# Ledger of designs, part 138: VH-VL binders against Cytochrome c oxidase assembly factor 8 (COA8)

Target 1, 167 residues: Cytochrome c oxidase assembly factor 8 (COA8), of Homo sapiens (Human) (q96il0)
Amino acid sequence: APERGAERRDTAPSGVSRFCPPRKSCHDWIGPPDKYSNLRPVHFYIPENESPLEQKLRKLRQETQEWNQQFWANQNLTFSKEKEEFIHSRLKTKGLGLRTESGQKATLNAEEMADFYKEFLSKNFQKHMYYNRDWYKRNFAITFFMGKVALERIWNKLKQKQKKRSN
Short names: E, the ipSAE of ESMFold2; O, the ipSAE of OpenDDE; V2, 0.75 times the mean of E and O plus 0.25 times the DockQ between their complexes.

## First folded at step 15 (VH-VL)

Design jg15 (from jf9 with light chain D95N; framework fv_ebrasodebart)
Fold by ESMFold2-Fast, scan of step 15:
Structure jg15 (fold): chain C 167 residues (1-167), chain A 124 residues (1-124), chain B 108 residues (1-108)
Amino acid sequence: as target 1 above (167 residues)
Amino acid sequence: QIQLVQSGAEVKKPGASVKVSCKASGYTFTSYGISWVRQAPGQGLEWMGWISASEGNTNYAQKLQGRVTMTTDTSTSTAYMELRSLRSDDTAVYYCARDQLYDFHKGYSPFDYWGQGTLVTVSS
Amino acid sequence: QAVLTQPPSVSVSPGQTASITCSGDKLGDKYAYWYQQKPGQSPVLVMYRDSKRPSGIPERFSASNSGNTATLTISGTQAMDEADYYCQAWDSDENYVVFGGGTKLTVL
């Protein structure tokens, strides 16, 4: 019987972050750096009287955070993998083994590694450009909803002040 | 291919214990958790608890605390659920299902793969 | 306090749209998941994280989750869609799982 409903794994290894925010927090919580992305996750506090607009803002911030975490986890994995492949290829081309005579892992000097870094940055230029574009789009949307939430809170306070003066 | 295979049907007397196994294959066992869910005949799904395959930490449903124990054997990629002090109302099909509990990249995961179920009958 | 309420049954004619609701306090603040179970079979994930569809699930399945109500929608319902449907959510504060009571979908 075919199994269905499996979520796609991307290029990240099958290790999963076990981050679990402290329960019963009354404010946003900032976690330890994620193993893959090296970014600190934020767990958003959900107030008991959250408005629909506040919920939309929170979900947008959560979705943006997940997107950002995923991008950097993939980028860091790609860098690490391509770096090892580059080192292996260069050593093979020179007729050198992957290990020294003393059994230590063979490495390339700084001058040789500079070629890899230049190539990696050049290759990923367009990818980083698209990331920056999407990052700014997402932050503009978040700022817009933050403004809406702020206005809602101001109007609610003004409404309460008006009621108090009306007896 | 990802698969969860459970042990066969059991018939137990009231007061006995039952231990159901769930063998995982096709993925890195320690990267996921296993949830246990039961279903009494003609009734809905009831969550029993969860175990982390890497850390071995558990969280059990309040109704079952003190009677249930979940364990894993990473060398065989197998999860176990033991239910003690069996009563007639424990008669159910017991399922294991793969989950992550919480993964920052994906949030709480769905139960994306389920075992075939193990019928446990508790009768005099 | 986390309780998910589903209608016990929903009936539709073939080709019509079926709508199955799942209600819970602030359910929209949580991710909702949907499972299909046919007689004698294990549950099958049909929708996850509110509105996402797993590989192998037909496009006629869709879902939403906002406020207090999550909804599973099956457009152009077919006889093969006849099953019990369960909603599910995670409670992050208690770190436990809640299932809805289930809805029997009948296609006549």
Scores: ipSAE 0.000, ipTM 0.482, lowest interface PAE 14.9, mean pLDDT 80

Design jg16 (from jf9 with light chain Y96W; framework fv_ebrasodebart)
Fold by ESMFold2-Fast, scan of step 15:
Structure jg16 (fold): chain C 167 residues (1-167), chain A 124 residues (1-124), chain B 108 residues (1-108)
Amino acid sequence: as target 1 above (167 residues)
Amino acid sequence: QIQLVQSGAEVKKPGASVKVSCKASGYTFTSYGISWVRQAPGQGLEWMGWISASEGNTNYAQKLQGRVTMTTDTSTSTAYMELRSLRSDDTAVYYCARDQLYDFHKGYSPFDYWGQGTLVTVSS
Amino acid sequence: QAVLTQPPSVSVSPGQTASITCSGDKLGDKYAYWYQQKPGQSPVLVMYRDSKRPSGIPERFSASNSGNTATLTISGTQAMDEADYYCQAWDSDEDWVVFGGGTKLTVL
């Protein structure tokens, strides 16, 4: 089987992906912003000899990324829905149509939009506080496991150094 | 106690007009609007239009534009819906409902309180 | 010109979970609302802003809205839940309000 043909078949996805990690990468890769959350996803490299501890750290980081993506996708969608309903309601209350005579979308003045933004932030204050708390908890756990992985790697290097001296 | 009380049933001939009333109590009338929704026998709900109780501004469903008029009397906390050039397919129960689409503080949804309904029968 | 499509009827046994769907183009980008109507009575708001429950509505009522489909879910369905259910959303171009065609829930 041709090497290039086999590499092309094994590498090419069945669908066309615009988020593609660098070829032959031995490191994590950062992609473009997600359409819904507006956050950049990280594709994690999986070593051939990944330890159980390294696997736990990777899974924790992946789960944290998924949680973070879901939170902001939901928050951005909620903001969009509330903003559109607010504009719709205010135009209706004023007896205005959704479109101007020129066919453009009707707009609210800066003062009314500022009121909406202020109230949206106020209404979501507790939700953002809980997000920050959970974000800190998750990062503490990640840091803790990073420390464990670092100690494991140091121990493995010490074992290898001793073996080299005795052999 | 928040309540919307509508006028009684009407029987009309094709080409006539009908005016249904909706008297509000238990809240500040001018702080909300009133939407009108109708339901033909055995059919679903159909939105007809909205009126602001404070300013009298109206928005009507496009298919009823030119045939419906909504008004309010703030002195009696009453909303009115007049439908002209009645056809047999205008036979329906007509509802008024309290409507405030966006409330930053209370979190209330539109159509949170409904009148009991007014049956309007159009027959020759 | 938004159109909201509901199944005309859903049947469930007492204590079972009932699911009533409401489909519309990009409905998940709008807030959905749900009304319960019993024979000879006015509609009652049972769910607002996709998934929020008004005071007095039992906890067994829940709802979601994603993509093109909003769903009203009634867990532990009781005989008293037998009614017509209507979804509703805001329209952008033609009418300010659009209702679904309604779903008759039968509890047998």
Scores: ipSAE 0.509, ipTM 0.768, lowest interface PAE 1.7, mean pLDDT 83

Design jg17 (from jf9 with light chain Y96F; framework fv_ebrasodebart)
Fold by ESMFold2-Fast, scan of step 15:
Structure jg17 (fold): chain C 167 residues (1-167), chain A 124 residues (1-124), chain B 108 residues (1-108)
Amino acid sequence: as target 1 above (167 residues)
Amino acid sequence: QIQLVQSGAEVKKPGASVKVSCKASGYTFTSYGISWVRQAPGQGLEWMGWISASEGNTNYAQKLQGRVTMTTDTSTSTAYMELRSLRSDDTAVYYCARDQLYDFHKGYSPFDYWGQGTLVTVSS
Amino acid sequence: QAVLTQPPSVSVSPGQTASITCSGDKLGDKYAYWYQQKPGQSPVLVMYRDSKRPSGIPERFSASNSGNTATLTISGTQAMDEADYYCQAWDSDEDFVVFGGGTKLTVL
C-alpha cells in the first residue's frame, strides 16, 4: 500500500530548521528527490514586489534546475538499460537461464560487472565533460546575477535612508 | 561480404526429425553466436535458441527444450539446428541469424544478418 | 514473461508519416529493436537500442521508447517501405528474446 504511517517518520521535522509552508511559502523550499533524476527540486518563492532583475535570476535558476534534472534522469535510464542488456547478453552467452534453481533472478558477480562499469564510465567521459562545462557556465551566470541583485538591494536601501533623513 | 546461406526446403512426416544448416562467410565465425528464429505461414517471428560458434554453449527457448539441438562445425563455418518429433504446427520458415556479442561502443545488435530461410513442411 | 503488442495493420498515403507502436510492461526500461520483412524475404534490422539506425537504413526511419510503449516512425513514406514490421526486446522471466506480433504497413 503506498504512503503508510511508517514513512511519516522519515519526514519528521525533528532537528530541521523552521521555515514557511511550501504552499504560500515566504522562502525557497526543497522538495523530495525526483523519481528519475534522484535530485531534490527547489521550489522558488516569488515576492509580490519582485524586480525584473530578481525575476531574471529566479528564471535562470529554475531553467538550470530543469536542465540538471533532465540530464540525470536520462543518464540514470541509460545506465539501467545498458546494465540490463549487458547482463542478459552475458547470461545467454554462457548458456545460463534468467532464473536460478531457487527461482531468483540470475545475476553476474562483481568481477563480471567490473568490465561493464569501467566501459560505461569510459564511454560517457565526453558526455560528462560537456555536462560539467555547462554546469560551471550556468553557475557562473547565476553568481553574476546574484551580485547584480545584491547591488540593487543596497541601492534601494540607500534611497530609503536618504528619504527618511529628508523628513 | 557477410552472408549466411541455409540448406534447401524439406518435407517431413509427423514424428520425423529435420536438420537445417546455415553456412557463414565474410566474418570470423567463432567470434559470434547464431540464433534460430522460425515463422509459421502468415504468422510472426518466434525465437528458438542460440549457440556460441566458439564454445558450443547453447541456450534454447523453454517451449522447445528436449526437442531441439544446435551444433556448429568450425572447420566449415556452419551452424546446424535439429528439431525432433515434428508436428504439423512445426511447419514454418526457419531462419538462422548472426547474434552479435555485446559491443560496448555499439551496444548489442542482435540478428544483424539473416539467412534466406528454409521452409520445413510437416504433413502426413 | 513479457508480451509485446503491436497493431496488426497501419495504412498511410505516400509521403505521409507512419507510426507503429509496440507496447509491453515497462518496455521503456529495456532496449527495443525493430525489423522490416518484405514478402518472401528475410527480416532486416532497421533500428537497434531504441533509436539507433544501422548503416544503410534511410534517415526517414526513427524510433523512441518510453514508459510502456516503443514507437517506430517512418517519415515521407515510400512504396518501398511497405512491409511487416516487428519489434523485439529482452524477456526478463523465461526466454531471452521476445518479438511483437508484427504490423503490416500498407502504402496506398
Scores: ipSAE 0.483, ipTM 0.781, lowest interface PAE 2.3, mean pLDDT 84

Design jg18 (from jf9 with light chain Y96H; framework fv_ebrasodebart)
Fold by ESMFold2-Fast, scan of step 15:
Structure jg18 (fold): chain C 167 residues (1-167), chain A 124 residues (1-124), chain B 108 residues (1-108)
Amino acid sequence: as target 1 above (167 residues)
Amino acid sequence: QIQLVQSGAEVKKPGASVKVSCKASGYTFTSYGISWVRQAPGQGLEWMGWISASEGNTNYAQKLQGRVTMTTDTSTSTAYMELRSLRSDDTAVYYCARDQLYDFHKGYSPFDYWGQGTLVTVSS
Amino acid sequence: QAVLTQPPSVSVSPGQTASITCSGDKLGDKYAYWYQQKPGQSPVLVMYRDSKRPSGIPERFSASNSGNTATLTISGTQAMDEADYYCQAWDSDEDHVVFGGGTKLTVL
C-alpha cells in the first residue's frame, strides 16, 4: 500500500492539496523546505475562470518546479553518498573504524574535507552549468507565456471597450 | 594484466593457525588496499578486514578482532592474512581482493579484482 | 548487524529480463555494488556505485538503487549469466562492509 510511495515525495496526495485547506480561501501557497531538495514548494491556485493559455502557464510552472526539486534532491543525495565514500576510504587508510568510541559517526577534519569539496565542485561544474542553462531557458519560457497571458487580458479589455461603444 | 595469485589449499586442526598469501601484479601495489573475504561451503560472502599496502594500516571485522592479522610485503607485492585459534566453522574459501581507494574521477570501487581463492579446511 | 536481503533464487528463460533485488533499511541513501560468482570461481564486480558498469561488463547489465531496494537488471538474459549474484554496501552502524545473502540466477 503506502510502503513504497514516499521515499522522495515532496507533497503527499490526500484528495485535497496539503498546502490549501478546504476551510480557507485558496491562493498560491509556499510550503516548508523539502527534506531532500531543501527547496520550498509552491502550490498554484486554480482560478474558476482559468483560460487555456493560463492553464498552460500554470502547468509549465508546475513542471519546472518538479524538475527543479528532482534535480536538487538527486544532487544532494549524490553529494551525501560521495562524501560518505570519501570519508570511509580516508578512515580505512588511517586504520580507523566508521564510528568513534562514543558511537558517533567518525568524521574528517576541515583540512581533510577541503580536498573533497574542491574536487566535488570541480567534477560537477559542467553539470551545474547545464542546470543553470536549462533553468534560464525554463524561466524564459515562463516569462514568455506570462506575456501572452497579459496580452490576452489587454485584448479582452480592448474588445470590451469596442463593444461598449457599439452598444 | 592485473592479477592476484593466492597460496594453495591448507588443512589444519582446531586450535592451529593458517597464513594465506596473495601476490599482486600488474598495478602499483602501494596505491591500493587489499580486503579479505571468506566464503564457507555453500554460504555467502563475509568481509574479514582490510589493509593498506602503503601504510600497513588495518581495519578488521569486529567478530574476528584479536584472531586475525593482516600484513604486506611491499618488496614482493604480497599481502598476508593469518587467522589464529582455528575452529571447524572457519572452514571456508578465503579470497583476497583489490580494494580501490576513493578516486575523484571514478569514486570508490571496492573488490574490483579478486584472487582465485584458498580453501582452508579445519577438521579434527 | 545490518542485513541486506536478497531472494534465494530467480529463474528466467533465455532472452527474458532477470530482476534481482537487494533490500536494506535506507539502502538508497548508500551506494550499492554487485558481484557475479560462477561455481568454483571468484566473484566478479559487475556493477558499482548503484548503476555504473566496469569495463568488460555487457550493456545488458544495469542497476538502480532507491528507497530501501537496489535492483540488478539483466536484459536479454543468456545462459552464460547463470550464477550467484551478491549485493554489497557499507554498514554505517557496524564497522564493516556488508554483503547480501546471494541470489542464484537460473537460466532455463
Scores: ipSAE 0.552, ipTM 0.815, lowest interface PAE 1.8, mean pLDDT 84

Design jg19 (from jf9 with light chain S92N; framework fv_ebrasodebart; at its last look DockQ between E and O 0.02; V2 from the best seeds 0.00; counts 0 for: pae E 13.0 > 2, placed apart)
Fold by OpenDDE, look of step 16:
Structure jg19 (fold): chain C 167 residues (1-167), chain A 124 residues (1-124), chain B 108 residues (1-108)
Amino acid sequence: as target 1 above (167 residues)
Amino acid sequence: QIQLVQSGAEVKKPGASVKVSCKASGYTFTSYGISWVRQAPGQGLEWMGWISASEGNTNYAQKLQGRVTMTTDTSTSTAYMELRSLRSDDTAVYYCARDQLYDFHKGYSPFDYWGQGTLVTVSS
Amino acid sequence: QAVLTQPPSVSVSPGQTASITCSGDKLGDKYAYWYQQKPGQSPVLVMYRDSKRPSGIPERFSASNSGNTATLTISGTQAMDEADYYCQAWDNDEDYVVFGGGTKLTVL
């Protein structure tokens, strides 16, 4: 079995601005977009009497969120780096500086940039396919556990109603 | 095989000029640029500038502006670097290196091939 | 002017892992390149675009870029790996190439 070389995930700096929701919140909170991933982090509420199933669901959601944050942070960084390198190279080839005579940042035309975007997407197509596959798998698992938690809650409510009728 | 062959060592007096050549082979010369990098004895690498072999466009390090001129001869696949008004602190090994253009598949990989270096000594 | 800072020297025993760092302002937003230079020889590109390895470079060479620090890693360091190592990046503001000060790797 060929040892899948563990692609050392370049750990994007974990500087996720940890928006701390108010301590008294009984709900999930959505934070501002992360500066690297541009994804809004969700702060998951932890109930005082969290069931093992609820805990598992929360952990799965958290792990999925972290996975998404890391993926997009890395993807955005790669995109930014490649775009910058492309622009620089093209400007350099044209004998143009990074700044115009007016001091403005030199830009490429829309056609040249369109080519870059097309090629970037083409190059990363497989990566995006894998991401989408894994995204669906993770969300399916989350949905499945959400269903289980819902059933558990219904069952617990029914048991409580039966106990109240018997007393 | 890709090769960059530089001219031989030079000894110059202060105030003189030196012109170093870099002959490229094994690749399409006009599809790339040439960067020049120098290294003073026991010191690090210093980028001097870049020239496009196709267009002749140049970018020089600010420190060398006005003193350096880079040129190419496409007929001979040769790049030249001229440094004027030589000083003692210009004593260094001068390297030419192939400088790639951006490739959509490979990306940008500057300085993937280097010349053997040319020692320029500036002495009174 | 953008400055890339490297440790002046790193020592490692044969078979151990060597790590050479390169730090610079906004280096995390740029690609880092690495060059090996042996005494009396021209520099050789050993890593490009943070973590890509040129053809002919041994697999024991790897690199990463995190935050504002690029790192060259040599696993299972060999005596032949003794050299000066230079990081390089492009300064987007001034449109020039910047080299680090170099790191002498000694294999003890």
Scores: ipSAE 0.626, ipTM 0.851, lowest interface PAE 0.9, mean pLDDT 90
Fold by ESMFold2-Fast, scan of step 15:
Structure jg19 (fold): chain C 167 residues (1-167), chain A 124 residues (1-124), chain B 108 residues (1-108)
Amino acid sequence: as target 1 above (167 residues)
Amino acid sequence: QIQLVQSGAEVKKPGASVKVSCKASGYTFTSYGISWVRQAPGQGLEWMGWISASEGNTNYAQKLQGRVTMTTDTSTSTAYMELRSLRSDDTAVYYCARDQLYDFHKGYSPFDYWGQGTLVTVSS
Amino acid sequence: QAVLTQPPSVSVSPGQTASITCSGDKLGDKYAYWYQQKPGQSPVLVMYRDSKRPSGIPERFSASNSGNTATLTISGTQAMDEADYYCQAWDNDEDYVVFGGGTKLTVL
């Protein structure tokens, strides 16, 4: 697990956690899963001589991560609230309380819960479709810029080689 | 038009019982439940319980279990709430409210229509 | 037991924005509902599932629910909005329904 700084979490009103990476890191690093989105954030290393193209790629990856974190934090919260409401409604309809005779939380069986999962996915289909579309667009852009950065680095190595060899 | 019409005001002695009615119209009675909510003079809202108009299944607020009974008469689209062993602190306006059964398509929207209220005064 | 805390009263001038809060432990992990009650009248559902507005409720009514606090917001408050407002949540360890203590909104 990433050490030092990774334990620092500030949760935004949107439910997105913020992490502080280890200082003087020379590489990207991955933090622990966010409380709400259940996704691990990536903290990007910024080189001292970052090119404009490298900066654009990094910002694009950061923006994509923030967008993704917000989407899943909101989706997981909505799922949790609707699941609780569904369970309470079914228990109420059966004439049951929220607690069993032993004082434990009353639950529904797997067959009853399957109905909830099916309907939740069904009514969120369009939302998930739009998410997937935007996810693919963002990944296409990232891949494209990764290619550009790779070409830039190749050219820089060639120029550096020429300088060292007086060629 | 959707309406819930309640029975008239009641004055009772401590230890007596009261039965309030709530007649529904303008919708399919058995597609919804009825919740009962009371409000003591100058106080807030307090949930008493719920009944399914189709199945007759009930859930009562824990503090009222043993003293309250809720029933329905589908033939007259009427819900009833009986409270026994009345005390002075039972003096309140009693409301019935339509309580939507969970629908995957519509979601949940509780207490979308309310009766006009029934004042029950308990005094010696 | 789960308790929903509301300020006893809120005052606002006509045309200004009124905010009524409802606080409870982890309330933002549950759905919140809001009711309006005018003197001598029955309560009316004004907001459900945190932020959804029933048909017939003016667009100036909006709501949010996050963390420990749900908020009902009335923009461009009018004299007709003067009423008691109650929040409600689904979850309680013992009962299905819990109401806040209510907030009296005064429009002066």
Scores: ipSAE 0.578, ipTM 0.822, lowest interface PAE 1.6, mean pLDDT 84
Fold by ESMFold2, look of step 16:
Structure jg19 (fold): chain C 167 residues (1-167), chain A 124 residues (1-124), chain B 108 residues (1-108)
Amino acid sequence: as target 1 above (167 residues)
Amino acid sequence: QIQLVQSGAEVKKPGASVKVSCKASGYTFTSYGISWVRQAPGQGLEWMGWISASEGNTNYAQKLQGRVTMTTDTSTSTAYMELRSLRSDDTAVYYCARDQLYDFHKGYSPFDYWGQGTLVTVSS
Amino acid sequence: QAVLTQPPSVSVSPGQTASITCSGDKLGDKYAYWYQQKPGQSPVLVMYRDSKRPSGIPERFSASNSGNTATLTISGTQAMDEADYYCQAWDNDEDYVVFGGGTKLTVL
């Protein structure tokens, strides 16, 4: 059996600090850039008393992060792959080898590479339009649930205030 | 339940083409890719390529570039791999496997679900 | 194209620890994955992202990846672990998949 201690999620004291320690935080925290997407992941805090609305909001944010990270990781990899294919095609047209005599990958000058960058942007225009559409849809959904959570918290405070007056 | 079901075994002559199907079920087909992996009798696994189910983007192993075509039909959740100009050394079991080039939570997506395999025999 | 080298076979007695290596140039800079394949069956994922274990894989399976070598370790090896094992990595320079040659694990 692995070593195990009793652990509970931290809660922020009322009005004490705007920061918590990163690894034992009572708030979300941001990790280093992901190796493939180059985006920093958010590690979402899960409170013990999470309401169904709060859970829905957190899951929407997690889902959106996963989608966004996946899109950019795949775009970065596609860019690298198509760049190599373009270089190889142009080197073959010029009758040159794919690697230098030292074993390093042969390359093209900046003027020749400009054609690749223009072609890549043109080929991926529609994909980025669909990404932007879906990004706005997800952002609107998250904002909507943020509003619902805020209203739920206000309502719960009003119920707690009524309870205190009756006690 | 996630499942990949492949078409049946085939026997082909050298120079012919073969097209293997892979029908996916139990998940959102367009959220993942399909990798194709083959295994010659008594040999190891050889990656052939990958296709994005949503966009049709492909990535082929350099050894097979020019001989292989991968496609999808999103209306039937089916991926296809066609290998042309068959040779006797193309005799193998061909697998499809669920894949995405990258999964944020897991890094590169592993090949987590595999089809049952399709034996393609190339002989005279 | 990158090459991942595995020993062709590893033998172990039941209850002992089996260790299967996978060697490649700077392999520790990449994520390593491990698959188990029993005769007549499709491969099954047993380890991913160097050291992570999928749901349903026994805790006796573990893995590591550093330097030029990834290692799959099976503690308390059982007869049902007898299979072929393949390592897999992504080649960042070529953006494609590479498998090792496979290791036959025999449980005597």
Scores: ipSAE 0.000, ipTM 0.489, lowest interface PAE 13.0, mean pLDDT 79
ESMFold2 (binder alone), look of step 16: mean pLDDT 89; pTM 0.928

Design jg20 (from jf9 with light chain S92K; framework fv_ebrasodebart)
Fold by ESMFold2-Fast, scan of step 15:
Structure jg20 (fold): chain C 167 residues (1-167), chain A 124 residues (1-124), chain B 108 residues (1-108)
Amino acid sequence: as target 1 above (167 residues)
Amino acid sequence: QIQLVQSGAEVKKPGASVKVSCKASGYTFTSYGISWVRQAPGQGLEWMGWISASEGNTNYAQKLQGRVTMTTDTSTSTAYMELRSLRSDDTAVYYCARDQLYDFHKGYSPFDYWGQGTLVTVSS
Amino acid sequence: QAVLTQPPSVSVSPGQTASITCSGDKLGDKYAYWYQQKPGQSPVLVMYRDSKRPSGIPERFSASNSGNTATLTISGTQAMDEADYYCQAWDKDEDYVVFGGGTKLTVL
């Protein structure tokens, strides 16, 4: 069997896949899963009459998305690199090649892989705890501003009705 | 303190075999592997293979499989690399290097210490 | 079969930043390692696992690895940094380890 060439990469250095929302959409657009984070990016619609509160909410959601994308892109790459190193190290310790006679990747049994998964989870426990804390903090802020925006919209509708009645 | 000391230069005829030694000191020999890397004059580095000092398990570069044999002697903390059916293009400096086994917390850090190199010249 | 491509030579003036690249498909999904070799000497590990520095290696050495390219960066380059530099990565195929072709760094 001939040697296989490596696949071309098409993702920006940031690790987020690029996408284009439909030109005439007046709503948020959801793209395909990012190659590295496996999360779907959202392109936020910006209305012409966006209030300062609406802008603050949108920017907060954009910032949270970037943070979330970067965290999971880094985590998934770290997992893949460490898994590959672990497999390679175990195979060479056994005196085995990286490929089977059929050209497929050599694998470790479930018992051997269980040790890797256990250690990976243990090693990343603190990192995931901080992620969860930050995730809750960010979602609290988003929920708070969503509430403020909702109240602003209700107030504006009430004000519009009041003006119609007085005019 | 950690040191890898290799055997002296060799001159061999085509078709002969050469056996290079690498004596380790300053660390627990059986806790690491030894990789062998060669470098032809004026050329780059080429990995030849790896051996576990504890288990004796080996993994050789595909192009050298069948011509190379790696062994260890734990009583003397020495690794050996034998290359058979020598050709003129086997003329190179041969290095041994300490190959750290995967440490889950630290990851894999191979080739952290190198021997001084052994020049093997293949000429008629 | 993995192939790592390095430029054959890089030249910088003393005090300037040197950048040495190492390219391979999906290299950023693997860990990269860097070695320094001076004439008549054995290689010395200068960077490991993409961006980590061994004890004894000056702070001016740094590295990164993303996408298809790993980069070794030497800030405030000194005459003593003149050497050949080799990148290394693990091969997914039959050969366990692959080296780049090497880059000769010249300082002035």
Scores: ipSAE 0.000, ipTM 0.488, lowest interface PAE 18.4, mean pLDDT 80

